# VH-VL binders against q9h9l3: the designs that were tried, part 368

Target 1, 176 residues: q9h9l3
Amino acid sequence: PRKMVAIDCEMVGTGPKGHVSSLARCSIVNYNGDVLYDEYILPPCHIVDYRTRWSGIRKQHMVNATPFKIARGQILKILTGKIVVGHAIHNDFKALQYFHPKSLTRDTSHIPPLNRKADCPENATMSLKHLTKKLLNRDIQVGKSGHSSVEDAQATMELYKLVEVEWEEHLARNPP
Key: E = the ipSAE of ESMFold2; O = the ipSAE of OpenDDE; V2 = 0.75 times the mean of E and O plus 0.25 times the DockQ between their complexes.

## First folded at step 21 (VH-VL)

Design z100 (framework fv_nivolumab; at its last look DockQ between E and O 0.91; V2 from the best seeds 0.86)
Fold by OpenDDE, look of step 21:
Structure z100 (fold): chain C 176 residues (1-176), chain A 124 residues (1-124), chain B 107 residues (1-107)
Amino acid sequence: as target 1 above (176 residues)
Amino acid sequence: QVQLVESGGGVVQPGRSLRLDCKASGFTFSDYEMHWVRQAPGKGLEWVAVIRYDGSTEYYADSVKGRFTISRDNSKNTLFLQMNSLRAEDTAVYYCAKEGYWQSSAFHRYFDYWGQGTLVTVSS
Amino acid sequence: EIVLTQSPATLSLSPGERATLSCRASQSVDDYLAWYQQKPGQAPRLLIYDASNRATGIPARFSGSGSGTDFTLTISSLEPEDFAVYYCQQYDYWPLTFGQGTKVEIK
């Protein structure tokens, strides 16, 4: 069976007005929630907005951060050949400037059975926070210190497990 | 510079259909969730519909479900709103709106850019 | 749906005065709250996002505060161009919802 990992990335604002989202942290966990990767990452461009409230990233985190190019190589090595689970994972891949095969990608923000199980509209993209609360009875992203990409990746994997069998069967019948 | 330009508004009778277009420029259109928001004359703002960045799914306000269809053509940087079975209460200025920045595992669905709006008047 | 209640409905002030606008949510929306300004015949303009972040190009006299259910937009010293209608908007829950608006008019 193909190995499965979950990924979550934190982003900061770069560019002239800080509107460009750049990778500043990446966390990867295995099927059991064990951390395989968790690094602060230094964007190639100057950071204009740390978006700390959401990203949890502060200036001191960038002092010894792994350069983007190096981090990207490390991360891609882990992801290659894996089924990659994430929440709104297309954003993570954009930040990584990486394209994972669609057939090997699982986006928990876009799984109708998961929303149905949470008594949410099937066609609405729900936040990880809300799904985690509804289905796992757990509060994540609490406070104002910012998100934990490890916590988020773990929650994402746990959510996927709830619908894994059903969804994998669906995908087998309806390959992307 | 980000620009959103709506078109297609006009006067129609109840029960008729109308399609609105929104041409986007100045940003990577295919990276963002797009929305329609409307405002009846002299009234407040009402969210209408959303479509994902890749057009894979849509979600609607209850007031327009089954009657309106939001779609997009990323190759043309254009957002659409097909409005069927129009009612008098659908009379409004319709705005296309861009979602804010994208971030980890959270959605920032405020609207940092709006079009100028296009007026739809439904009257007998 | 989340109901956002703005107060006051109308705020009559003179240029140079401080304006304080309130937005109350029917339940917690965390910091997923935005403020917009709208002038007659114009589209809304984003002022504040994520409860307290000033949008690009917005003057420093505009500030947002609050979290959970109670939010405030403050204009420290009103300029003539600030007389308009102001809306709050939550984006923590579907459907997205707006407050009914506060009109800031010249006294």
Scores: ipSAE 0.877, ipTM 0.945, lowest interface PAE 0.6, mean pLDDT 96
Fold by ESMFold2, look of step 21:
Structure z100 (fold): chain C 176 residues (1-176), chain A 124 residues (1-124), chain B 107 residues (1-107)
Amino acid sequence: as target 1 above (176 residues)
Amino acid sequence: QVQLVESGGGVVQPGRSLRLDCKASGFTFSDYEMHWVRQAPGKGLEWVAVIRYDGSTEYYADSVKGRFTISRDNSKNTLFLQMNSLRAEDTAVYYCAKEGYWQSSAFHRYFDYWGQGTLVTVSS
Amino acid sequence: EIVLTQSPATLSLSPGERATLSCRASQSVDDYLAWYQQKPGQAPRLLIYDASNRATGIPARFSGSGSGTDFTLTISSLEPEDFAVYYCQQYDYWPLTFGQGTKVEIK
């Protein structure tokens, strides 16, 4: 069967008034949660707002960060041909300026059986933090120093595993 | 410059229907989850509904579930609220609202832009 | 549902005075808290997001603080245009909820 990875990204604010979201960190883990990629990434545009409270990105992280074009090439090489799991994963792909095939994409923010397991409304877009707490009894994104994309990618993979058999069968019967 | 313009409000009898439109401009509409928020005259704000950026799923406040339908047409940058089986308690100004969030796994569902609002009055 | 309780209900002050508005959540909402200003016949205007960040174009006299369950909006020196109703809003959990409002009025 096709290999599966989970991805999570952190973004900073670029463009006028810092309203554009640009990639500044990306983490990829395998099915077992082992880190395959974890790099700070230098956006091609000037950073206006580090968004550190959420992104965990600080000026020092950018000093030796991998330039966006190089990082993107490395990341896409890992993603090609794989099932990619993420949470609100469309934002990660937008930050990468990349379109992954829908048939190979899994979004834990949009899986009704996962919400049902958490005793949440099936159509509500639940945060990674709340799903992880309810279903894995884990606190993630703790403190005010910002999120860890490694922690978030690992949590995302563990959440997907809870519904993997059911959801893969559903998608096989209902191709996107 | 972001602009949201609601239309379709009016006076209607209980049990009837109205459809509200919200025309968006000045941002990439299909990147954002969109909301309706209402305010009864002289009262506070109440969240009504949200629709996913691609229109694939919707979520509603309990007070409107089964009666209201939120939808969107991304090719026309337009958000809709179909309000059926209207009740007196649905009387409110209805606002179209844009999330300010564009991040990875965390959702920042504050509303950085609001429309001017359209008044719906339900009276017999 | 997360209930936001604002206090006081009404704050009567003169221009130049400091306004301190409170918002308390029935459970932790971390930093997922926004403040809005609303004048009669107008849509709400975002002042503060993520508990403490000023929105674009908001004067420095507005500041937000707090985390978890207790939040404060401070207006360091009231201007005539600041007399309005102020709402807090949480976005940590569904449904999204607002406080009942604090009216800041001229004494």
Scores: ipSAE 0.809, ipTM 0.923, lowest interface PAE 1.3, mean pLDDT 93
ESMFold2 (binder alone), look of step 21: mean pLDDT 93; pTM 0.952

Design z101 (framework fv_nivolumab; at its last look DockQ between E and O 0.89; V2 from the best seeds 0.86)
Fold by OpenDDE, look of step 22:
Structure z101 (fold): chain C 176 residues (1-176), chain A 124 residues (1-124), chain B 107 residues (1-107)
Amino acid sequence: as target 1 above (176 residues)
Amino acid sequence: QVQLVESGGGVVQPGRSLRLDCKASGFTFSDYEMHWVRQAPGKGLEWVAVIRYDGSSEFYADSVKGRFTISRDNSKNTLFLQMNSLRAEDTAVYYCAKEGYWQSSAFHRYFDYWGQGTLVTVSS
Amino acid sequence: EIVLTQSPATLSLSPGERATLSCRASQSVDDYLAWYQQKPGQAPRLLIYDASNRATGIPARFSGSGSGTDFTLTISSLEPEDFAVYYCQQYDYWPLTFGQGTKVEIK
C-alpha cells in the first residue's frame, strides 16, 4: 500500500503588483502528523507583499530561506509515489510548479462525504478552519500572526482520516 | 488587463429560460473560482452562484437553487449561467466576478474584478 | 446566513470632510470582509479586501479597519468622485453576503 502524506504551503505576493502567488513555506506531515518537511522558501522574484496576516511570513523568515529550486527538489522527492492529501491542494501544487497525479491526490476541500459529516452542503468548498472546527472541535488559524502550515497540514490529514475508508472505496469505483 | 464581459441579457416572460455568457481575459481563467452576482433595480448586491476553477463543483444561493446552473469552458475562457423557470424577482443586472487571490487552506472570495453586467428583465 | 448591517443608510457630507462607514456582521467573520464602491450605472469596484488591505489603484484616502463583527471604511478627505454607494461583503461563510449599502451623498 502507498504511504500517505499531507501538505500545506504558504504563499507571498510577487510580481509588479504583488498579485503573483509564490511559495514561501511548505510543510509536509506523515499519516501520524509527524513533520517530514517544514522550510521557509525564498521565491525567485522580489517579494512585494508578504501577506503576513495569512501566510505568517515575515521578512526575517526569508533571510536564511531555502531557494525555491532547491526546496522544490526536496519536496518533490518526498511527494513522489505518495498519496498526497491537502486542502485546496491544487494551489499548493501550483505554487510548487508541480502537478501530482490526480489518482494519488486527495483534496479535503472537495470531498462530499466530509462536508456531509460536517453538516455542510456537499458541493460547497469549505475552508479548512471551518471543517476542522466542526469535525475535530479544534480551532486553527487563530489570531492575526498568520497560518501555520504545519498545523494546517496536520488538520488536513486528520480530516481526511475521518472519511478515508469511504472515500478510498469511492475512488476505487470511480477513478479520476 | 483583466476584463470580464457579460452578454445574453434581455427581456423574458416568467417561466422562460435565458443563458448568460461571460468572456474573461487578462488572467489565467482556469486558476480561479468564478461567481455570478446580481443586483435588482435600485437594490443591493446578491451573490448567486460559484463554480470551482476546474468546473468540478458548483454551489448556489437558495433563491436560485434548482433553477440556475453555473458552468464554464476553460478552453474558451467563458463562464455561463443557465437560468430556467425565471421569475419576476430574478429581474436584475447580472455580474460575473472573479475571486481574489488564491492561498492554501483558506479562500479569499472577494471580487477584485467585475464585468459591466447584463440586464435580465422578467416581466409578463 | 451572515447578515451585514451597514450604517448609516445615508451619509451627507461635503468635499474635504472625513467619512466613516460602519459594517456590522451578525456573527464573527474574522477578517474576511471586503468593501466596494459603486456609482450609478457602473459595476462595483473593489476598495478594501481582508478587512484592511487597499486594493490596487485605490487612493490612500481609503482605509479599512476592524475584525470579527465590526468593520469600518474611512475616507479621510472626500473627493468629488467619492460620492457613491458603498457595500461591505463577507466571505467567511456560505452563502456570501453583502451589506445593504451606505450612500455617501454631497451635502
Scores: ipSAE 0.890, ipTM 0.948, lowest interface PAE 0.6, mean pLDDT 96
Fold by ESMFold2, look of step 21:
Structure z101 (fold): chain C 176 residues (1-176), chain A 124 residues (1-124), chain B 107 residues (1-107)
Amino acid sequence: as target 1 above (176 residues)
Amino acid sequence: QVQLVESGGGVVQPGRSLRLDCKASGFTFSDYEMHWVRQAPGKGLEWVAVIRYDGSSEFYADSVKGRFTISRDNSKNTLFLQMNSLRAEDTAVYYCAKEGYWQSSAFHRYFDYWGQGTLVTVSS
Amino acid sequence: EIVLTQSPATLSLSPGERATLSCRASQSVDDYLAWYQQKPGQAPRLLIYDASNRATGIPARFSGSGSGTDFTLTISSLEPEDFAVYYCQQYDYWPLTFGQGTKVEIK
């Protein structure tokens, strides 16, 4: 059986008007929720908008942050060969400038049985906050200091566990 | 420069069909969830539908569910709305709308760019 | 679904005056709230996103405040081009919903 990890990233705004989303923090947890990686990451471009209300990223976090190319190498080494779980995980991969095999990718924002357990429409892209509250009775992303990618990655893994058996069987019958 | 251009509006009788197109330019179309929003004459705004960035999933307002189909062709940077079984209450200006910046686990579904709109009139 | 109630329905003011527009949500939408301006015959224009952030190119006279259920759009000194309809929109819950609008008109 392949090992499984969950990932969550936080982005800041770079490029003209801060419209480009660039990686500034990445957290990876194992199946049991233990932290395997948690680093602030310095984007290769000038930060225009820290997006702190959501990202939790402040200027001081960038002082000792790992440069993007170094962090990317570390992160990809952890992800290679593993089933990677995330929420809207395509955004995390875009921020990493990386493609993970679809057969090894699990996106908790796009799993119909998970939505059904939450009494949500199967095709709606539900927020991590709302799924976590409904299914785990847990409040995440509390307060105005920004999100924690560790907390979010841990919540994402716990959500996936709720449908893991059913969804893995579905994917085995319906390869992506 | 971001541009969204709708087309395909017109006058049709109840029960007929129309397809709306929205041509996008000035941004990476396949990075964004895209929406249709409508406004009946003299009325406020109503969200209609959304489609996932890769076209794999769609979600609809209850008022149009089962009659409208949102779709996209990322190779042509085009968003579509197929409107079947049109009713008088579907009469509106239909806007194509782009979500703002993307963030990993958080969804910021405000609309930073809108098309000019295309008028659909459903009348006998 | 989340109902957004805007008040007042109509705000009659003169250029140079301060406008204060209210949007109240039927339940908390956190900071997931945007404000739009719409002039006759035009598409809506984004003013404020995430409750308090000005969109690109929006003049400093526009500001947004509030969180949870109670939100305010303030125009510190009305310009002639600011007479329009203003809508709030929440994006914390599906379906996405808009307020019914506040018309700001010349007194």
Scores: ipSAE 0.830, ipTM 0.929, lowest interface PAE 1.2, mean pLDDT 94
ESMFold2 (binder alone), look of step 21: mean pLDDT 92; pTM 0.949
OpenDDE, look of step 21: ipSAE 0.881; ipTM 0.945
ESMFold2, look of step 22: ipSAE 0.808; ipTM 0.923
ESMFold2 (binder alone), look of step 22: mean pLDDT 93; pTM 0.954

Design z83 (framework fv_nivolumab; at its last look DockQ between E and O 0.90; V2 from the best seeds 0.86)
Fold by ESMFold2, look of step 21:
Structure z83 (fold): chain C 176 residues (1-176), chain A 124 residues (1-124), chain B 107 residues (1-107)
Amino acid sequence: as target 1 above (176 residues)
Amino acid sequence: QVQLVESGGGVVQPGRSLRLDCKASGFTFSDYEMHWVRQAPGKGLEWVAVIRYDGSSQYYADSVKGRFTISRDNSKNTLFLQMNSLRAEDTAVYYCAKEGYWQSSAFHRYFDYWGQGTLVTVSS
Amino acid sequence: EIVLTQSPATLSLSPGERATLSCRASQSVDDYLAWYQQKPGQAPRLLIYDASNRATGIPARFSGSGSGTDFTLTISSLEPEDFAVYYCQQYDYWPLTFGQGTKVEIK
């Protein structure tokens, strides 16, 4: 049976006026929510906007952060050959400059049965915060100090488990 | 540098159809969810529809659900709105709009760039 | 759906005065709130995103504040080009919604 992990990333602003999104933290958890990887990552470009309100990234985190190219290699080694679960996961892959096979990718922001279970519109892209509150009765991303990628990855895995059997059967019958 | 250019507006009778196009340039179109927002003459702004970055999912305001179809062609950097069964209350300037920067697990669905709009008038 | 109520409906001021515009949400939208300016015959222009961040090219006289349900747009000293309609917009939950607008006019 194929192993499954969940990923979440945090980005900072680089480029002109800080509008380019660059990877600055990545967390990976296994099926049980145990942390397999959690590192601050130094982007190859100058950081213009830490976006701390959302990212939780501060200047001090970058002092000893793992350089992007090294971190990317470590992360991709963990992801290769596995089912990877994320929320709006295309953004995580874009920040990693990586494309995971679609047949091994699960996006909790785009699973109609998950939305239906939450009494949300099936075709709306729902936030991790709202799905977690509705389906797990938990508040995540609380406060103004920024999101935790470990908390978010763990919540994402818990959400996927709620529909895992149904969705895996659906994908087997409807290959991407 | 970012540009959004709408076209296809005009005057049509109730019950007819019209298709709007929005040509995008100056950004990686396939990275972003795209929206239509409309404004009736002398009125405020109303969100109409959104389409996922890869075109795989769409969501609509209740006022247009079942009559309008949003779509995109990422190879041509073009967003579309097919409007069927048009009603007088659909009369508005229609804007295409681009979402702001992307993050993981949170959506910043403000509109940093707007087209100049295209007028749709539905009258008999 | 989340209703955004803007006040006042009309704000009559002279150049050089301070304008304070209010937007109240029917439930918390956290910091997922934007402000737009719209002049006659033009598309809306983004002023403020994520409650308090100025968009690219927006002068420092524009500032946004607030979180949760109560938000304020402040124009510290009105210039002639600032007389326009202002809209708030929430993006915390579907459907995306706008306030009804505040018209800032010369008097």
Scores: ipSAE 0.815, ipTM 0.924, lowest interface PAE 1.2, mean pLDDT 93
Fold by OpenDDE, look of step 21:
Structure z83 (fold): chain C 176 residues (1-176), chain A 124 residues (1-124), chain B 107 residues (1-107)
Amino acid sequence: as target 1 above (176 residues)
Amino acid sequence: QVQLVESGGGVVQPGRSLRLDCKASGFTFSDYEMHWVRQAPGKGLEWVAVIRYDGSSQYYADSVKGRFTISRDNSKNTLFLQMNSLRAEDTAVYYCAKEGYWQSSAFHRYFDYWGQGTLVTVSS
Amino acid sequence: EIVLTQSPATLSLSPGERATLSCRASQSVDDYLAWYQQKPGQAPRLLIYDASNRATGIPARFSGSGSGTDFTLTISSLEPEDFAVYYCQQYDYWPLTFGQGTKVEIK
């Protein structure tokens, strides 16, 4: 069976001016889109900006949120040894204070064949929203309530499937 | 605090080349997408180019595509713009600009910090 | 590309008055809209991001509103230092684009 998962995280602003991005939610889905993990996460630092419009995170979500260190352990256990698919996934790993092997990482924001299929510039980093609309004819991240990391992770996996064969062959010929 | 300092501007003739540098400090340079934005004298702002955080990808405005190259050295916290085949219409103050905060699947490509700019004048 | 049209081109007002600046996008850019202030001989300064979020250090008299295609920057009571050129910028589509600017000048 495929050992592939897709991840999407939501961040809030911490630090004196809220410019530090801290993990506040993480969702992981398997190849079929089944949710393996979906938790609100409590940052170790005080939240200055919930970035709700984008993150979907509100103060009430933090009341019973999983402490960062605990959540990180749970998430890393799931990711270890897997091919991890994400969109701008370097930010997710950064928020997790974790670095997944490059050879086992797939970033759908940086796959030229995927952009080509969407009639987008191959070297431009496209948003998940736009690629999902163009290639899956599906609207995500709609409204003012913020993103759903589950929805985003599922969309990310579906996008990757469109170019999986081609991209895996490319990576085999050109290991990172 | 965040600082961006451009250098390398000057007066050149059409067809010549020029390289601009932008030295960054006060933030983790390698975490952010960096941009060049220019402004012709007495005119508005025009986005020029972008480079990914790790330098693995670049994208350009049509007006400079094929002539300009954006690059970066994260070990030196420096952004570059190599400008070849310069034209009179390239005359402008060139700003290096930092993208806003990062948020996973969405990109916030507003510019929260700008350099002071460096003037490039292309004239015969 | 997305065309941002700002209006009016010039706004002549006195200190203490309310300033209302408009930015219209040729198509929806969601909330991916920023506002900048630029004074002569200076680099642009970020005022508003994500349509309605005030940047750090920006006075409360500045506010942004709108979504989709129509956006507004409001200065509730103009201070002498607020007379400048103001630009909007969208970042939902490539290439990134700016409005042509609105000059706020002393009446």
Scores: ipSAE 0.884, ipTM 0.945, lowest interface PAE 0.6, mean pLDDT 96
ESMFold2 (binder alone), look of step 21: mean pLDDT 93; pTM 0.949

Design z84 (framework fv_nivolumab; at its last read DockQ between E and O 0.91; V2 from the best seeds 0.88)
Fold by ESMFold2, fold request of step 23:
Formats: sequence, structure tokens, C-alpha cells
Structure z84 (fold): chain C 176 residues (1-176), chain A 124 residues (1-124), chain B 107 residues (1-107)
Amino acid sequence: as target 1 above (176 residues)
Amino acid sequence: QVQLVESGGGVVQPGRSLRLDCKASGFTFSDYEMHWVRQAPGKGLEWVAVIRYDGSSQYYADSVKGRFTISRDNSKNTLFLQMNSLRAEDTAVYYCAKEGYWQSSTFHRYFDYWGQGTLVTVSS
Amino acid sequence: EIVLTQSPATLSLSPGERATLSCRASQSVDDYLAWYQQKPGQAPRLLIYDASNRATGIPARFSGSGSGTDFTLTISSLEPEDFAVYYCQQYDYWPLTFGQGTKVEIK
């Protein structure tokens, strides 16, 4: 009965030489893929590298973006008490400066049954793009204009559904 | 300033074991997947192994599976490579390598920083 | 596994000339490609990441281009210090793989 959401973020380069990753977009979808949250977020420090090829973030998106502290509050309110699904989700939580309980966290980049279903090595960290193509027959992250965190969050939820019963049973037997 | 310092290389007989250490500084070690890459004398580069940021998962090149173990201690900012059942073809300079920036659903597994390397010679 | 084929094996040029190094992947690796420079007795040095982004501290004479299967490293005006071996590396698929290298020799 516990509600489940999927999250995906896009980061830009901040700090010295743009090597720090800072949150610039966050999308959250429900179990059915309906968008619950999708905002461009203004990092608290100067953007050195928009990383647009991957992030899809452009200067225009930052003009009216929600300040990080405000966006973080909105996002955490949605996540609290829910099972949160993501891909390499520890990076999303780092960008949010937040720790979600491990018992309520699901990471599609680290689920051996999902890799086995895709005929991939069980302990290799596979990209969302490759898993989505192999298991859902969908091409995501197409083109050079950058990725959509809505598309990626939706794909992540659909991937999790493929192993949901098995993985939830596994976690019940093997609490983190 | 990012620094990676390998140690533990040396000359060892075939079938023996050796452990390499890599001490990291100048970045948040636990944010990054870490790798070993090797280079046989006069030859090109070969990826050896990767370990997940929290140490929970490892993946290996076929040439070393079952013989090498990558591990890490995030409290000491140290990466390890345990090399068992060494063979002459394992003779190489071994480099500790750091991945580029972290992102969400994309992985940027180029190596922006490398250690100086440590030579392992497997010879009878 | 993805095979990266570099050409030529050796490139002999004079200082001030343009060097063009090729890396061809056996299947698309999108923009997940890096270039490294290695001098004798040294660790590799990152030049280009994500196909075309210049790494920190790399001179503007180095540039990367291409996507998918065909990639190029260009040194617009060769300096004496650019004498080295150059490697490409893909990171779209496991295992991570490197090309065999192109040795750039100054005539």
C-alpha cells in the first residue's frame, strides 16, 4: 500500500572548472508515469558548464528557475514516506543534499534480476538508455539536444515494474 | 588537488599473489567509481576492474576474472587490487584511475586523473 | 566488446603541421569517447572527454570531433612537446576499451 514514485535529475557543472555536479532539473512521476513535479532549479552557485549535451539545460531555463532551497523543500515533501525509484539514485540524492531511507529506495542501476532479464552481467552498472532499449524496446535520450528527466523518470518506473514483485520480496528477506 | 598514489608493485613468481594499494586525496572518494587500468611493457592500455562508489559491486575484465579482487575502504580513501594466481601476461604497470564528473542516468567513465603507476613483474 | 581501431599507427610530421588522428568503433558509442596522450614513462593524460570537450589545462590546439563510430583528434599546429602516443577510449559499453594507439613522431 505504500506509494511509489520515480525521480530523475539533471545536473550542471559548478565549482572550479565546472567539475562539481549541481542540481538544475528534477522530475518526479507516479506509478502510472504521471508527472508530479518537473522544475528547472537554480543552483546556489555559478554555473560553469551547463552540460547541455546530456542535461538539456540551457541558459534560458535558469532565468526563472526555482531557487535550490525552495525546490529542495518541494521535492522532499513529495518523497517523504514513499518508495523512491531512480537510476544511480545516490547521485540524485547527493544533488538534493538528502538521504532517503535505504528501505524505501530502489535503484534500477543496481538490481541484479533486472540485469539478468536484460541479458547483462548481473553486477555491471548499466545505463538507463541500454536497459530501456533492451527491456522496453524504447529509444530514450535520443538526439544531441540533451536528456529529459521526465522521459528518464518514466522509463525508470517502467523498468522497476518488470522486477517489482521479485525485488520487493528480496528486500523483505534481506533488509538493507 | 586530486592525487592518486599507487604502491605495492614488485617482482613475483608465477602463481603467487600481490596486493596493490591506491591512496586518494583531493576529492570526495566515496562519490566515484574507481578503476584499475594496466599497460604491459611496450603495449597499449587495458581496463582491468571497476568498483562501485560504496564498494557493494565489482566488475572485471575477462582476463582477470576469478583471480583479481578489487576493493575499497572509503574511510581511508584507499582502493585495493588483490592479484592471485599471477601469470606472466599480468606483467604491467598498474594505474589507479578516477572517473569524470557524476551525473544521474549517464555514466562518464573516462579517467580524468591517473596515478603514477606501479610496476608488477611476473617472472620465474 | 567494442573494438576501437586507431589510424594511422604512426604519424610522422614536422612542427607547425596539422595532425589528424582517427579512432573507429566497431559499433556506435554515441559521444562516450575520450582521448589520452601518453609520453614515455608517464601516466596517460586526459585530452578530450565526451567526444569533443577539452579537459582542464589542455591547450586550444587540441580538439576532438565525431560521434557514433568515427572520431577524430586534431592537433592544429604541432608543437615539439606533442610527440607522444595517443589513445582513444570508449565508455558506452562494458568492458571499457582502448584503441591500440597512434604514435606521433616529429620529423
Scores: ipSAE 0.840, ipTM 0.933, lowest interface PAE 1.1, mean pLDDT 94
Fold by OpenDDE, last read:
Structure z84 (fold): chain C 176 residues (1-176), chain A 124 residues (1-124), chain B 107 residues (1-107)
Amino acid sequence: as target 1 above (176 residues)
Amino acid sequence: QVQLVESGGGVVQPGRSLRLDCKASGFTFSDYEMHWVRQAPGKGLEWVAVIRYDGSSQYYADSVKGRFTISRDNSKNTLFLQMNSLRAEDTAVYYCAKEGYWQSSTFHRYFDYWGQGTLVTVSS
Amino acid sequence: EIVLTQSPATLSLSPGERATLSCRASQSVDDYLAWYQQKPGQAPRLLIYDASNRATGIPARFSGSGSGTDFTLTISSLEPEDFAVYYCQQYDYWPLTFGQGTKVEIK
């Protein structure tokens, strides 16, 4: 348990047309859901689209945001050596310009037993919101104010706990 | 600029097989989920299949499950649709489509770019 | 599956008039709703995503509104090139589904 953390990030749109997803917030929680890290992050490029409806990021959050390079260093220090749990976590790592070892990565959007438990198709990529509702009977990402990466990271960890024993055994027999 | 170019369509008899290709350019292909969408002549749009960014999972509409296989080669920026046991009702223009932007924990599976489509006609 | 019902089936209008197209979902799809335009012999073109965001290059006369189960595409003043078929699409649930389409034709 002490070796596991869950991560969730929020991205904003950068680039000429705002189509590039850039890290603007990162939250990391431990196995118990305690917040280890939660910072607004300043992308190196100009923000074209805050994507507030989804990201929850507003211009005011960037005023004292942690520069990307500094934040990345802080985050990587936390993740190093840990089993990192996330939902569609490849996007989080991509935004961080970092790739965690596959053997130490757990993607709750790609765990067939979790989908099966939720009575969902095993090969369908389900949203965190839907899995959380089905399996935890909890509503997340409610309203129009945008997501909370802390809430999402906590939900992700709770979902993983539901299949942890089974999935860790599976991975032990079938290492990635 | 983003481009998707389908190929491989044609006329085949029922029960036969056909493979469609979709060549992508103008974006990082391996970052995105890719889809096939089809449209029967004079009809509406029907989602067919999706494949994960790294090809590690596929999901299909019930109408094609067990007969169609979606795959991809990221090194060649190419999406594929292997169609087996073709039926008359599979006759349609087949489009490859790119998902929208990516976020954490949320999926925006609208299609911001489409190919020109390739016609598949299944007839005896 | 989520059923999207578009209305009206056909909308006959003249250039310069306001067009209002409806898309109703069988259950809430939040803001995971897109609109497309399709002309004969062409692939669909994205107009609106996330219920109310205009895609790049889409004229300001196109706007999307609504949330949950009721959505609207509005064309404030029809241009000759706007006469086409319009589809809505939800992406909150599997399988992804489209409406049956609304044809906007010239009066």
Scores: ipSAE 0.915, ipTM 0.956, lowest interface PAE 0.6, mean pLDDT 96
ESMFold2, look of step 21: ipSAE 0.833; ipTM 0.932
ESMFold2 (binder alone), look of step 21: mean pLDDT 93; pTM 0.949
OpenDDE, look of step 21: ipSAE 0.898; ipTM 0.950
ESMFold2, look of step 22: ipSAE 0.839; ipTM 0.932
ESMFold2 (binder alone), look of step 22: mean pLDDT 93; pTM 0.951
OpenDDE, look of step 22: ipSAE 0.904; ipTM 0.953
ESMFold2, fold request of step 23: ipSAE 0.824, 0.831; ipTM 0.928, 0.931
ESMFold2 (binder alone), fold request of step 23: mean pLDDT 92, 93, 93; pTM 0.946, 0.950, 0.950
OpenDDE, fold request of step 23: ipSAE 0.912, 0.913, 0.915; ipTM 0.955, 0.955, 0.956
ESMFold2, last read: ipSAE 0.818, 0.800, 0.829; ipTM 0.929, 0.923, 0.931
ESMFold2 (binder alone), last read: mean pLDDT 93, 93, 92; pTM 0.950, 0.949, 0.946
OpenDDE, last read: ipSAE 0.914, 0.912; ipTM 0.956, 0.955

